# Designs tried in a protein design chat: VHH binders against Flagellar brake protein YcgR (ycgR). Part 107

Target 1, 263 residues: Flagellar brake protein YcgR (ycgR), of Thauera aminoaromatica (c4kar8)
Amino acid sequence: MAELSTPSPASPAPLDGGRGDELEKFTLRGARQILQLLQDLITHRGLITAHTGGGHSFMTAVLKVDEERGRVVLDPSPDPQANRRALAAPRLTCVTQLDGIRIQFPLVGLGEGQDKGRPALFAPLPAEMLRLQRREFYRLQVPLAHELSCLLKAEDLARKPVEVSARVIDIGAGGVAVVVPTGAAEFVIGGTLPACRLALPDGEPIELDLEVRNLNRQTQRNGTEQLRVGLRFAALPRAADTRIQRYIFKTERALNAKARGGL
Below, E stands for the ipSAE of ESMFold2; O stands for the ipSAE of OpenDDE; V2 stands for 0.75 times the mean of E and O plus 0.25 times the DockQ between their complexes.

## First folded at step 11 (VHH; framework vhh_7pa5_2)

Design U1 (from R78 with F104W; at its last look DockQ between E and O 0.50; V2 from the best seeds 0.67)
Fold by ESMFold2, look of step 11:
Order: C-alpha cells, then structure tokens, then sequence
Structure U1 (fold): chain B 263 residues (1-263), chain A 121 residues (1-121)
C-alpha cells in the first residue's frame, strides 16, 4: 500500500516578531504558581481562546489539572475541524483573563482522549504562564482626529539615515504601532531606532529609542502599499511613561464623554 | 471597570424565538468588536457570533447561520442576539464578550455572567 501524503510543513514565521522578550518579566515559571493559576482558571470557569496558528482559533476551558500525571485537561471544540487543527498544531497559544489580568500560556503535545466518558483534550502542564495587568496589555486605538505622529530616525537600504514621519495608530504602556508608506525606510525586527520623537498633544515631543518588534505589509484600497510597524519603547524614562499614561487616560475619558453626550 | 450584563434568556419551545441583550458599561463600547459565546450543559464554550465595532461586519458559527442575527446599538451601548428557529441543541448559557485584537489574533478580555436559554418540549 502506498504511504499517505506527507503532512504540510508549518507556515513560515510572519514578518512581525513576537513579544516574548519584552514580556519575560511577567512570566511565571514556578510549578507551584502554574498549578495554582490553572486551578484558579478552573474555579472561575475562564473562557479561553486557543490559537492554533494560521489565523485559526477555538474556544475552550480548563476542565481539570491532573497533578499526578502532569497534565492539563481541556474542553474540545464542538467543531470537529477546530479539534483536528488543534491536534495537528505544534503548539496552542491559550489566552484568557482572570480578575482583569490577562493570562496566556502555551500547550504542546496536545492529544485527544476521554475524561469520565466525556471527550477531552490533554496536554502536559505548561512550562510557563504569562500574567499581564490591564496597563501592560492595553493598546488605545488613537483617534484619527488627534493626528498623533512619531518621527522615526531610521535607515534606507543603503544604511543611510532617513527620517520618516509616521502616523501612530495605537499606543500602550510598552510601545506604539505606526504606519508608513512601503519603501520609506528599511525596518529590521530587533533593530533599534535611536532618538525618535513621539508627538503628544500636551507638550514637547518625547525623545525615545524604539525597537522594531513586528512588521505587517498591507495593501490599501487604492492599491498603495503601507507597512504597519510595531515598536517597543526602549528605556522609557518615568516622566515620559507618565505623559503617555496621561494621554491614554485623558483620551479614554474624552471618548466616554462623547459616547454619553452623542445621543 | 468593564461590565457586561446579559438578559432576555428564558424557556422556549423548539422552533421558537428569543432576543438576547447585553448592556455594556465602563468602556467605549463603539471601539470594540463584540461576540456571543455559549456554554451548553456538560460541554465546552462555543463561539456563536461576532460583530465589528461599527456593526458593518458580522460572522456566525455554521451551527447558527441563517437562524441567529447579531446586532448592536452604539448609542445605547447594547449588543443583541436575535435567535430564531431555536433547537434543543441551542440550550446553553449565553455570554456577551468583548473582543480584543492583538498582533497575533483575537481573544476575549471581558465577558458577563450569562443568560440562560432553554429549548425543550
């Protein structure tokens, strides 16, 4: 009998980079802490989104932790295709919240089976869990009317300095996302853009170093290419952090006030 | 503080209709995509439907397409789910959930306590 077709290899890495290094300080690795957090998710019946890659995900929940066997037990999806993708994925990225804290953890080695006669998914306990408070994960979508901008001190292909004025589309405690025309500069994930200037409405621009964390190429409706660049704040002074948080807070207040008065 | 309060659940016969509501407060409702998620007795959670922040785009699980309609009123900070042609398998606790999108994909950072829908007899 001929062998079945060879499975397709995993998709190549996306243009944007992960946030793993900037998030390391919020990562739990202690076995006791991980077990307790998983038990808390069970107790509060947390709704978990499990990402299988390729833009696919499904809803799940932790049913129980089997400490003796070192396993976590999850609900399978009602959608059989989602379960097949989960079992084929090299890892699941599980994301949920507990008391306003964002919880993320990887599961590898997912298998299927039964738990008390009920279908279930099983995996070894995660080696790490991420806990972020709202401040650490929130990204404000910047209103177009604010025309918030960041002057990027970048390089062209020939490694010559170039300055690019980029529109800020979101902003949070750890960084910004901006859009630029494709070809305006060369960006390398992991690269540092020194002495950039973030323009906030309430004073002089903030001078800061930025690190490129992700890149997404996009085609606009008119056929024009643009690049979404995710940028991390490097070594942000406390005064600058305070101004950024104040901008976020004030903008949220203004949006809420407009929603109440915009009947 | 984000608050999502579901209402409108109840008992209905197969083939019946029900309209769920979700009152949102503590955030700018019009800036977020919103979803309905359900959890049937003894089963895991299931995504039901999502509506974009403006209400211009909707999506549905295959199991409810053509029977359920998601909508929102951004002036009233309210999310709705119109459920028609209800079946016993639609029996579940229904949650409204706030969708939060990051670089690698969506997840739900908030949900309510849910409202019970029971379809029987």
Amino acid sequence: as target 1 above (263 residues)
Amino acid sequence: QVQLVESGGGMVQPGGSLRLSCAASGFTFSSYAMSWVRRAPGKGPEWVSTISDSGGSTSYADSVKGRFTISRDNAKNTLYLQMNSLKPEDTALYYCAREYYEDWGPWFDSWGQGTQVTVSS
Scores: ipSAE 0.596, ipTM 0.867, lowest interface PAE 1.6, mean pLDDT 83
Fold by OpenDDE, look of step 11:
Structure U1 (fold): chain B 263 residues (1-263), chain A 121 residues (1-121)
Amino acid sequence: as target 1 above (263 residues)
Amino acid sequence: QVQLVESGGGMVQPGGSLRLSCAASGFTFSSYAMSWVRRAPGKGPEWVSTISDSGGSTSYADSVKGRFTISRDNAKNTLYLQMNSLKPEDTALYYCAREYYEDWGPWFDSWGQGTQVTVSS
């Protein structure tokens, strides 16, 4: 009678498959730490956005942590369709904040049931939780007025080289997020886009290599489909890094000054 | 520090109207999309409405479409929600929330303490 070794549940895919090494120091994997953080989310009534894929998300909250059963209990959406999508999704990406710190964690194996006679969603405890302090992973939301763009050298479906002008929506020391028109190019996570050009307001475009780290197709609430591409700076010359940092700093200061009522 | 302070909640009869306000401070208000979310007793939170940073685009949950209107005054750093034809099902704590867009999609990175809306006969 061969003991069918129940395959060890595949370690959940890293939260950010492409930034794994850099984010490791901010990733909690200890059972006690995870439980504590989930408990803190309960105490503070954290509003969680759960992404189901395909540009869909719903709001939820952690209701309870069941340590005995090794599961988390979540509020279902008031929208039955959202719950159906959630249950059909192979993975939820949950995002929230606590005390200004971004918290992100995956949930897999979602089920529905009742907790104390109320409808609830159930999932195994997350294997990891990411805590990002704003200062360390500060991504500047680029003001629309700055009209930052990145010329992407990519390929189309036919593997023909194409250049796509993409709007930069956020920028940090490690990369940029851009919006591209649907169908403009084909992107592969982990793929490199060589010799791209980032346009900053202060001078000539910066030539740099970009690595595709994330792809998110979002249907805007207006029905327009947009592809958001997360890009890492794969090879950034020191001079380029300095310019990017300067831009971020200058822009942040200007935004803060404006927020404080400064002219 | 980001601060969001909701006001304007109260008790109204079915069919009545309320106007909620949210005072924003500690950030460049005009650079962010803003949203209203609500949480009813014994229910999960739900998205209600979003307005773009410039105010040029708005979206609504199906449950409130045609009854609620989101607006903003960027000069006053204030977000509004006009609620008409209120129903008992609209009873909830209403939160003003700052929407943030990242590679994973939209989420709320800040919200207030909420203002209570009660619709009861």
Scores: ipSAE 0.851, ipTM 0.947, lowest interface PAE 0.6, mean pLDDT 87
ESMFold2 (binder alone), look of step 11: mean pLDDT 82; pTM 0.817

Design U3 (from R78 with S110H; at its last look DockQ between E and O 0.65; V2 from the best seeds 0.75)
Fold by ESMFold2, fold request of step 12:
Structure U3 (fold): chain B 263 residues (1-263), chain A 121 residues (1-121)
Amino acid sequence: as target 1 above (263 residues)
Amino acid sequence: QVQLVESGGGMVQPGGSLRLSCAASGFTFSSYAMSWVRRAPGKGPEWVSTISDSGGSTSYADSVKGRFTISRDNAKNTLYLQMNSLKPEDTALYYCAREYYEDFGPWFDHWGQGTQVTVSS
């Protein structure tokens, strides 16, 4: 009389990269609360960035929630290539804000169709939504006056070692973003840069292993190209983590004091 | 608290020009890349242009290249969009948006209420 169980349905992808376990306390999973949050995004006309992978994204918005069919309806991109990438992607990471709170949710099974005779994108309702109310995941925008730098130990196109001193644009508990001249090194998303050195104002530089997470090419006004590189801390000793957190906290407090007493 | 206030919208004829402004407060403006995003009537949002924190790097959507110029004045905490050779298709509510970066890429963590641009005969 033994019963065979059916395979379980596929679980949705984690909301925020490999951080799903520490973000669980900010994750909404109740169907009623998810529907209400999506309705709030409609009401406030939230500007959503939908990431399709490979460094590509497009702007969208929630047009409606179709409760009867269990689907969300989204605006398509005016760029046909962005729509094709979205439809081909196994998963969209949608990110927006509501009242200054980060809202993030995955969409899988995206399809195309029409809504009221207009092109639209459709997806099943997300099984979870992240509502991040804590500053712990905040990334500090580094003041230019601090001149923070990170020495990157990378490779050129021929896989030969190169060292690049890069200006740090922002810093958070999980990583930094830097800018480098285009062509200074070859960066591959998912690649590891071992033994880089982050120079903070206090103490000796911190030796860090970094993983490349995103790349954005930018053209400066003088026509020179630069590359904005998002880097994750691959492993972070507790002492280094403490120094980074202290820098972020002290700098944020100083910036808030100036903004409060500004003008 | 972060505030972004857009202004400078209005009605213009095709071929005309407008200059949009965005006053920023409640944060260190010079530390953030900034963007313009627009929403045309009955359509979804469209990214228009981005400028780096220093102003040294700019990028534009193909639909506005050569006609629009993004700029910033970090001393005045102000973002600008110079819009030339305006077309009826540029009719939209224009938002000033602050970029924030994550490991999956950039997104906008704040935007203003927008300023309306209407281009009609």
Scores: ipSAE 0.722, ipTM 0.910, lowest interface PAE 1.0, mean pLDDT 84
Fold by OpenDDE, fold request of step 12:
Structure U3 (fold): chain B 263 residues (1-263), chain A 121 residues (1-121)
Amino acid sequence: as target 1 above (263 residues)
Amino acid sequence: QVQLVESGGGMVQPGGSLRLSCAASGFTFSSYAMSWVRRAPGKGPEWVSTISDSGGSTSYADSVKGRFTISRDNAKNTLYLQMNSLKPEDTALYYCAREYYEDFGPWFDHWGQGTQVTVSS
């Protein structure tokens, strides 16, 4: 009777596959640090968005840290369907902020129960928590008025070449996030989109190769389904990089000026 | 520094109305979707409503749909929540929250101290 070696639970996918090494500096793995940060979230009543996958999320908060049992206690959603999704999800991606610092942590093995006679969600303590100051991973949220777009050279389900004009929602030195209509093209994580065209307001489109890094189907709260595609600049010419950086800088400056009441 | 300051909360009888305001500063208000979130006593936080950066799109939780209206004045850097037909179950601390979109989805990267809404007969 060959003991079927229960496959070791797949190590949770790194929080960000592309910048894994850079993120390590900001990743807390120490038990004490994790406990402290969770306690801080309790103290400050941090509003946590828990993503269950498939474009779904719910709000929660840390209610308690049970050190003895090695578990975190969370508020359930008032939406029973959200709780069902959460319990069915292999992993929750929890995101919040404390004192303006972004905090992200995964939870796995979610269960439901009662805490002091109240419904609660339970999960083992997170193995890691990412604490990231915004300045280090700055992505410019592209103003809608700029109508920044990227022409994606992709393939459809039949592997027929298609061109999709995608709205750029954020841009950084390393890539762009775009929104495409659902079904417009098939994207594969790790796949390369060659000879795409990024349209900046300041001149001719930039031709560049893009690598698909992330796919997120988002159901907008209005019920519209959109696909958010995270794209990395695979090969960016120096001139293109300069233009992108200039755009980001100029836009940031303008946004900051506007925020300060500068016409 | 990003600041969100909620106001307009208070005590109201069932069936009554309140209008919440949120004054935003320290960022380009018109570039962000904004939301209201509430936390009732002894309950977890609950999303209430979201409005897009331009104000062109709004969404509501089923629990408040038809009763609450989210709006914004980008010129005044102010978010509003008109609450009508209030119920005791609407009693909560209401937070103004800035929505931020990442690859995994939206979350709230800033929120205020909240304004208390109490619906009691």
Scores: ipSAE 0.893, ipTM 0.968, lowest interface PAE 0.5, mean pLDDT 88
ESMFold2, look of step 11: ipSAE 0.662; ipTM 0.901
ESMFold2 (binder alone), look of step 11: mean pLDDT 84; pTM 0.833
OpenDDE, look of step 11: ipSAE 0.864; ipTM 0.954
ESMFold2, fold request of step 12: ipSAE 0.689, 0.704; ipTM 0.900, 0.904
ESMFold2 (binder alone), fold request of step 12: mean pLDDT 84, 84, 84; pTM 0.837, 0.834, 0.836
OpenDDE, fold request of step 12: ipSAE 0.892, 0.882; ipTM 0.969, 0.969
ESMFold2, look of step 15: ipSAE 0.710; ipTM 0.910
ESMFold2 (binder alone), look of step 15: mean pLDDT 84; pTM 0.836
OpenDDE, look of step 15: ipSAE 0.865; ipTM 0.954

Design U5 (from R78 with Y100F; at its last fold request DockQ between E and O 0.51; V2 from the best seeds 0.72)
Fold by ESMFold2, look of step 11:
Structure U5 (fold): chain B 263 residues (1-263), chain A 121 residues (1-121)
Amino acid sequence: as target 1 above (263 residues)
Amino acid sequence: QVQLVESGGGMVQPGGSLRLSCAASGFTFSSYAMSWVRRAPGKGPEWVSTISDSGGSTSYADSVKGRFTISRDNAKNTLYLQMNSLKPEDTALYYCAREFYEDFGPWFDSWGQGTQVTVSS
């Protein structure tokens, strides 16, 4: 298998609708811009992770852009099963970075063949490419000692209102991921949890609305089941954004100082 | 910002050993899973090995299993790859890469310039 091991909770849902409006301002659609960005990936020898669905991925790189035929040429995986998954996938989600900027693009219609006698994968040029600054994609792994929590206003299995204090496991500019015991509440992808309270170490809790973006069941080492809930911030005011960014910055600085053994 | 600097590459005969190191700075090293990725001449990148943030979990590509050992020293912000029983097929530029987890799955958001390993008779 070409997949990387994961020490953290299970992956959120793959790129799908519902992110399009938020990400539109970071999306390149001009043919010239797309060609230039692909060429930059070639020039910098970008290491691309290609996701084929079902939690599978493989490493690749852009070998060339064939503008005359309107296609991009990629390295195949040395794992034949990864190549078969890629060729069978309706969409390949490619992710890499360029100078700290997340680059993401879909490929459809993947085929195999040879380029100058070398095995290669081929696809039509993508119609769009996403460019995200580190601030827009970075997720701080919250230190356990901070006991960062979010009070969720949700419903239980009987559809009665419940408040669930959920531990925050990561936090970024766009949202949080939390864990709750399985069965503590019912969550629906796309649902809104109004008037939740995010408790940061400094100041009063932040009142905000959250949208459920992904759900994944996890089994801990002791057999206990928990639910990882990916939550997006809805309509985040500047003051709340500033406090979240300050927390992230301060925590990263403190963790860096601890890693160097400094006090 | 994030810096990853690989070292320890060189030329060895088949059956030899090398130990690669990766010095990390500009981020909280102990919070990230880390990987080795290699790129052989004329070939695309190939994942080699991954180690969890704590070092408690490791995984390897089938091609290196039993010969390579990944490790880390979080106090020194250093990632290692011990490479034994080297084969000509292991000739490649080896990269240290930081794993970043997103909603679509893991990917690498940073890597170094690489260190060259050459195995030839």
Scores: ipSAE 0.700, ipTM 0.905, lowest interface PAE 1.1, mean pLDDT 84
Fold by OpenDDE, fold request of step 12:
Structure U5 (fold): chain B 263 residues (1-263), chain A 121 residues (1-121)
Amino acid sequence: as target 1 above (263 residues)
Amino acid sequence: QVQLVESGGGMVQPGGSLRLSCAASGFTFSSYAMSWVRRAPGKGPEWVSTISDSGGSTSYADSVKGRFTISRDNAKNTLYLQMNSLKPEDTALYYCAREFYEDFGPWFDSWGQGTQVTVSS
């Protein structure tokens, strides 16, 4: 009778994508602080996106904080499938904003039940909540005029290597979002795309490894399907990081100037 | 400061149509994907539709596919939602929301006060 070793619960993915030390100062761990922040989310009816993994998410909101039971009550999705995914997920990554501040928190141990006769989701209070200012999580929406692109080294359905030139739609310190034609390549969440090339306007392309983090299919008005791919910088040289940051800064400044009527 | 102001809501009979608008300011509208999210009374919020920054790509919740059309006018900094064949279950507060993407996926970093849509006989 081979003792089926219960797979050790996968350590919850860090909230920070590996920036744990840097984000500690922005992480609330105090029970009172967490409760207050959750209450604030209730008061302001914050729209929360809860990520269940695998590129799936659903909208929710905090309905109630049950201090006595140490749990948070959430709105279930109108989509039963989303709820099923949520309940099956080992961890939810919840993200929202309050007064322009990004708020992220994990929920584990999600269950379903009723609150005052209505369906609800329940989870233990989060152990931590991350509050980040804009400067800390900012991703630049890339102007179309910049024609920023990333050459993706991917595989097709037949696992043949393919190169796909993808338009970069947003960029941050941690990664890029790109758009590719549907069917151009096969992407697997969690997969690594090695030796990709990010083309910035200021010089030679940056070679880097990218990790697929999310996939979102979009249909154009003309019926053409596109795939939005969220990519994390898996290995970014320091020099490349500096260039990316510089690009973001310069572009942001230019956009702001334009918005103010200066351009 | 990012501002999103929804309008166009109202009361309509089942089978009717409405067109929602969202006026955006305080940011480069044409650089962001935009979405509609709705929240029905006593229910959780629900994503409705998203349109890419250029308007070249759209997506819809299954519940509204074929009935709703998202569009945008970047020159006017305005997002639209054409809603046809409205049903009572479409009754909700509709929010215009700015979509933001991170490594874990999309979320909404800004939204307006919402516009009320009521579908009733």
Scores: ipSAE 0.890, ipTM 0.968, lowest interface PAE 0.5, mean pLDDT 88
ESMFold2 (binder alone), look of step 11: mean pLDDT 82; pTM 0.819
OpenDDE, look of step 11: ipSAE 0.834; ipTM 0.940
ESMFold2, fold request of step 12: ipSAE 0.666, 0.698, 0.666; ipTM 0.894, 0.902, 0.892
ESMFold2 (binder alone), fold request of step 12: mean pLDDT 83, 83, 83; pTM 0.826, 0.825, 0.824
OpenDDE, fold request of step 12: ipSAE 0.884, 0.889; ipTM 0.969, 0.969

Design U6 (from L2 with T28I S57E S106T; at its last look DockQ between E and O 0.17; V2 from the best seeds 0.00; counts 0 for: placed apart)
Fold by ESMFold2, look of step 11:
Structure U6 (fold): chain B 263 residues (1-263), chain A 121 residues (1-121)
Amino acid sequence: as target 1 above (263 residues)
Amino acid sequence: QVQLVESGGGMVQPGGSLRLSCAASGFIFSSYAMSWVRRAPGKGPEWVSTISDSGGETSYADSVKGRFTISRDNAKNTLYLQMNSLKPEDTALYYCAKDYYDEWGTWFDHWGQGTQVTVSS
């Protein structure tokens, strides 16, 4: 994956990165549960994206679980540079899906070796695995007719405060993606935008802090350049979360109902 | 339900060409970036190429750059991979994968069963 030529090349956060305590209720720590989930990934030949940090990742799969030695065995990348980054990383963040459920787990202490004469990567079994249902990871593609917007409190090149009204293109439980004109503001991955305002159709705007997670240039068919900004909700209050989830649910049901009744 | 169905694989001699197709259904195809991923015999999966939702931006693994071309037809809900100058190393099962971007990172939330490409004399 290349950051300069890919759409939305975001670096994934670790399990404890900004949402660790909020995610505890979705975290599996039982050894039997972890072993079974890893075995299910093997059986279904799950495609795993392993993030090594710095915007780098590689594809892998679980080859086997060695319960006697307490370790998991992974396919190495055919790219030697990806393997070197993986071995140097203090932590891999592995992400995949199983039956529509997002699966995430950390691996620490990665080493290289051989498995049945084939090169392989080894790590101790993860102490935790995160399972997110569709509701927790799903991103609704916002209908243009809803005209959802988010007022961003950002800075220009001179570090002067600027407010940008951005169209929301997708929304999920953990964040939004917006588009802004190129040059409307300076955004820094990892930067925080305090006191932004998300406008939903069914009430007053929601005031919330946003963290910039990814930036991608976007060329529209009319040739206009825009910036796609991926934003994470920081410390989302329960009432705000409920309103966002309600919006997503109602909109998805309305879209599905139209699909069933279309001419 | 999201479905991704690959086709167009087969046997070809080194230096030959193939065009893979992926028929997509169960989601708004034009709203998502799409990727090709391959798995060679006895090897792990390898990312091959990605194309943006509009088709205006593409990226490739170094191993295929200049030989493979990813494209899409949003009116037909179809993803393509044109593979030229094929080498024995390109022998693999090729998967169509749906890119997913969220606040935790990028990953693939769906993929197909794959289509086999075999490059040998």
Scores: ipSAE 0.654, ipTM 0.891, lowest interface PAE 1.2, mean pLDDT 84
Fold by OpenDDE, look of step 11:
Structure U6 (fold): chain B 263 residues (1-263), chain A 121 residues (1-121)
Amino acid sequence: as target 1 above (263 residues)
Amino acid sequence: QVQLVESGGGMVQPGGSLRLSCAASGFIFSSYAMSWVRRAPGKGPEWVSTISDSGGETSYADSVKGRFTISRDNAKNTLYLQMNSLKPEDTALYYCAKDYYDEWGTWFDHWGQGTQVTVSS
């Protein structure tokens, strides 16, 4: 009698497609912590955006946590098509907030049924939940075709002032991540880069001060080393903030349209 | 602290009209897209409408298209929803929500307590 080893449920794909190491400190994996956070979402009537892939999403809420059965109960969409997409998706990515903190968690194995005579969606409890305390961690991946750049005013190894043109790879309300050639400049975490220039497609560059928050050296497949620098906006003028938000909005819409098969 | 306060809800007959307002504070209102979301009794939340930061772009759910109009006054930090030709199925708690964007798309990082809209004969 060969014991059919029930395939260990595939560890849910990391919540962050490649930032796994940086986000580990914000990831909850304890069963008690996860249950508490889900209960808090119920108590506060959290509005959840559930992404089904392909640029599609629907709104939901946690209705109940069933600890005995190890499942979460969600509101279905009023749109039957959204529910069909959700049930067909291998994974939902749920995004919400509590007390201004972003909460993200995956759900796999979604099913439909009834809870107390009401239509509901059911899923096993998430294996992990991400809590991002700072908004600067929310980043839009910049399409390569946009060729966003940031002129960094930095210092070289000799502490001589240098200007480095860096490609922007992601952008958010709180800052940007850029790629610089190795050896182009010296960066120190916590250091300020004054009077830098962020180039957006819609007008003149934005002058702003940047604070170095993260440094990550990456070796490309071709053997070339690149330095990824995470930068916070130290002082962002209102007009600059508006332009950045507008860019993010337009880009997001374009990406969603493309994902839906829009040319 | 970000605050969103909805108002203008009430009871109306089918075919009637209401105008909802949302007063925003605690952030640069003119820098963010804003949305209306509703939750009907016994149903999940439903996206209703979105307006861009400048007000130049708007989008609507199919269920409200042609009947509802979203607008904003950035000088007053106020979001509006004009609702015409109201139907019983429009009965819901209506939320003002602040849009946020990331690699996954749009989600709401803040919302109000909601204002109740009831459409009944």
Scores: ipSAE 0.794, ipTM 0.920, lowest interface PAE 0.6, mean pLDDT 87
ESMFold2 (binder alone), look of step 11: mean pLDDT 82; pTM 0.820

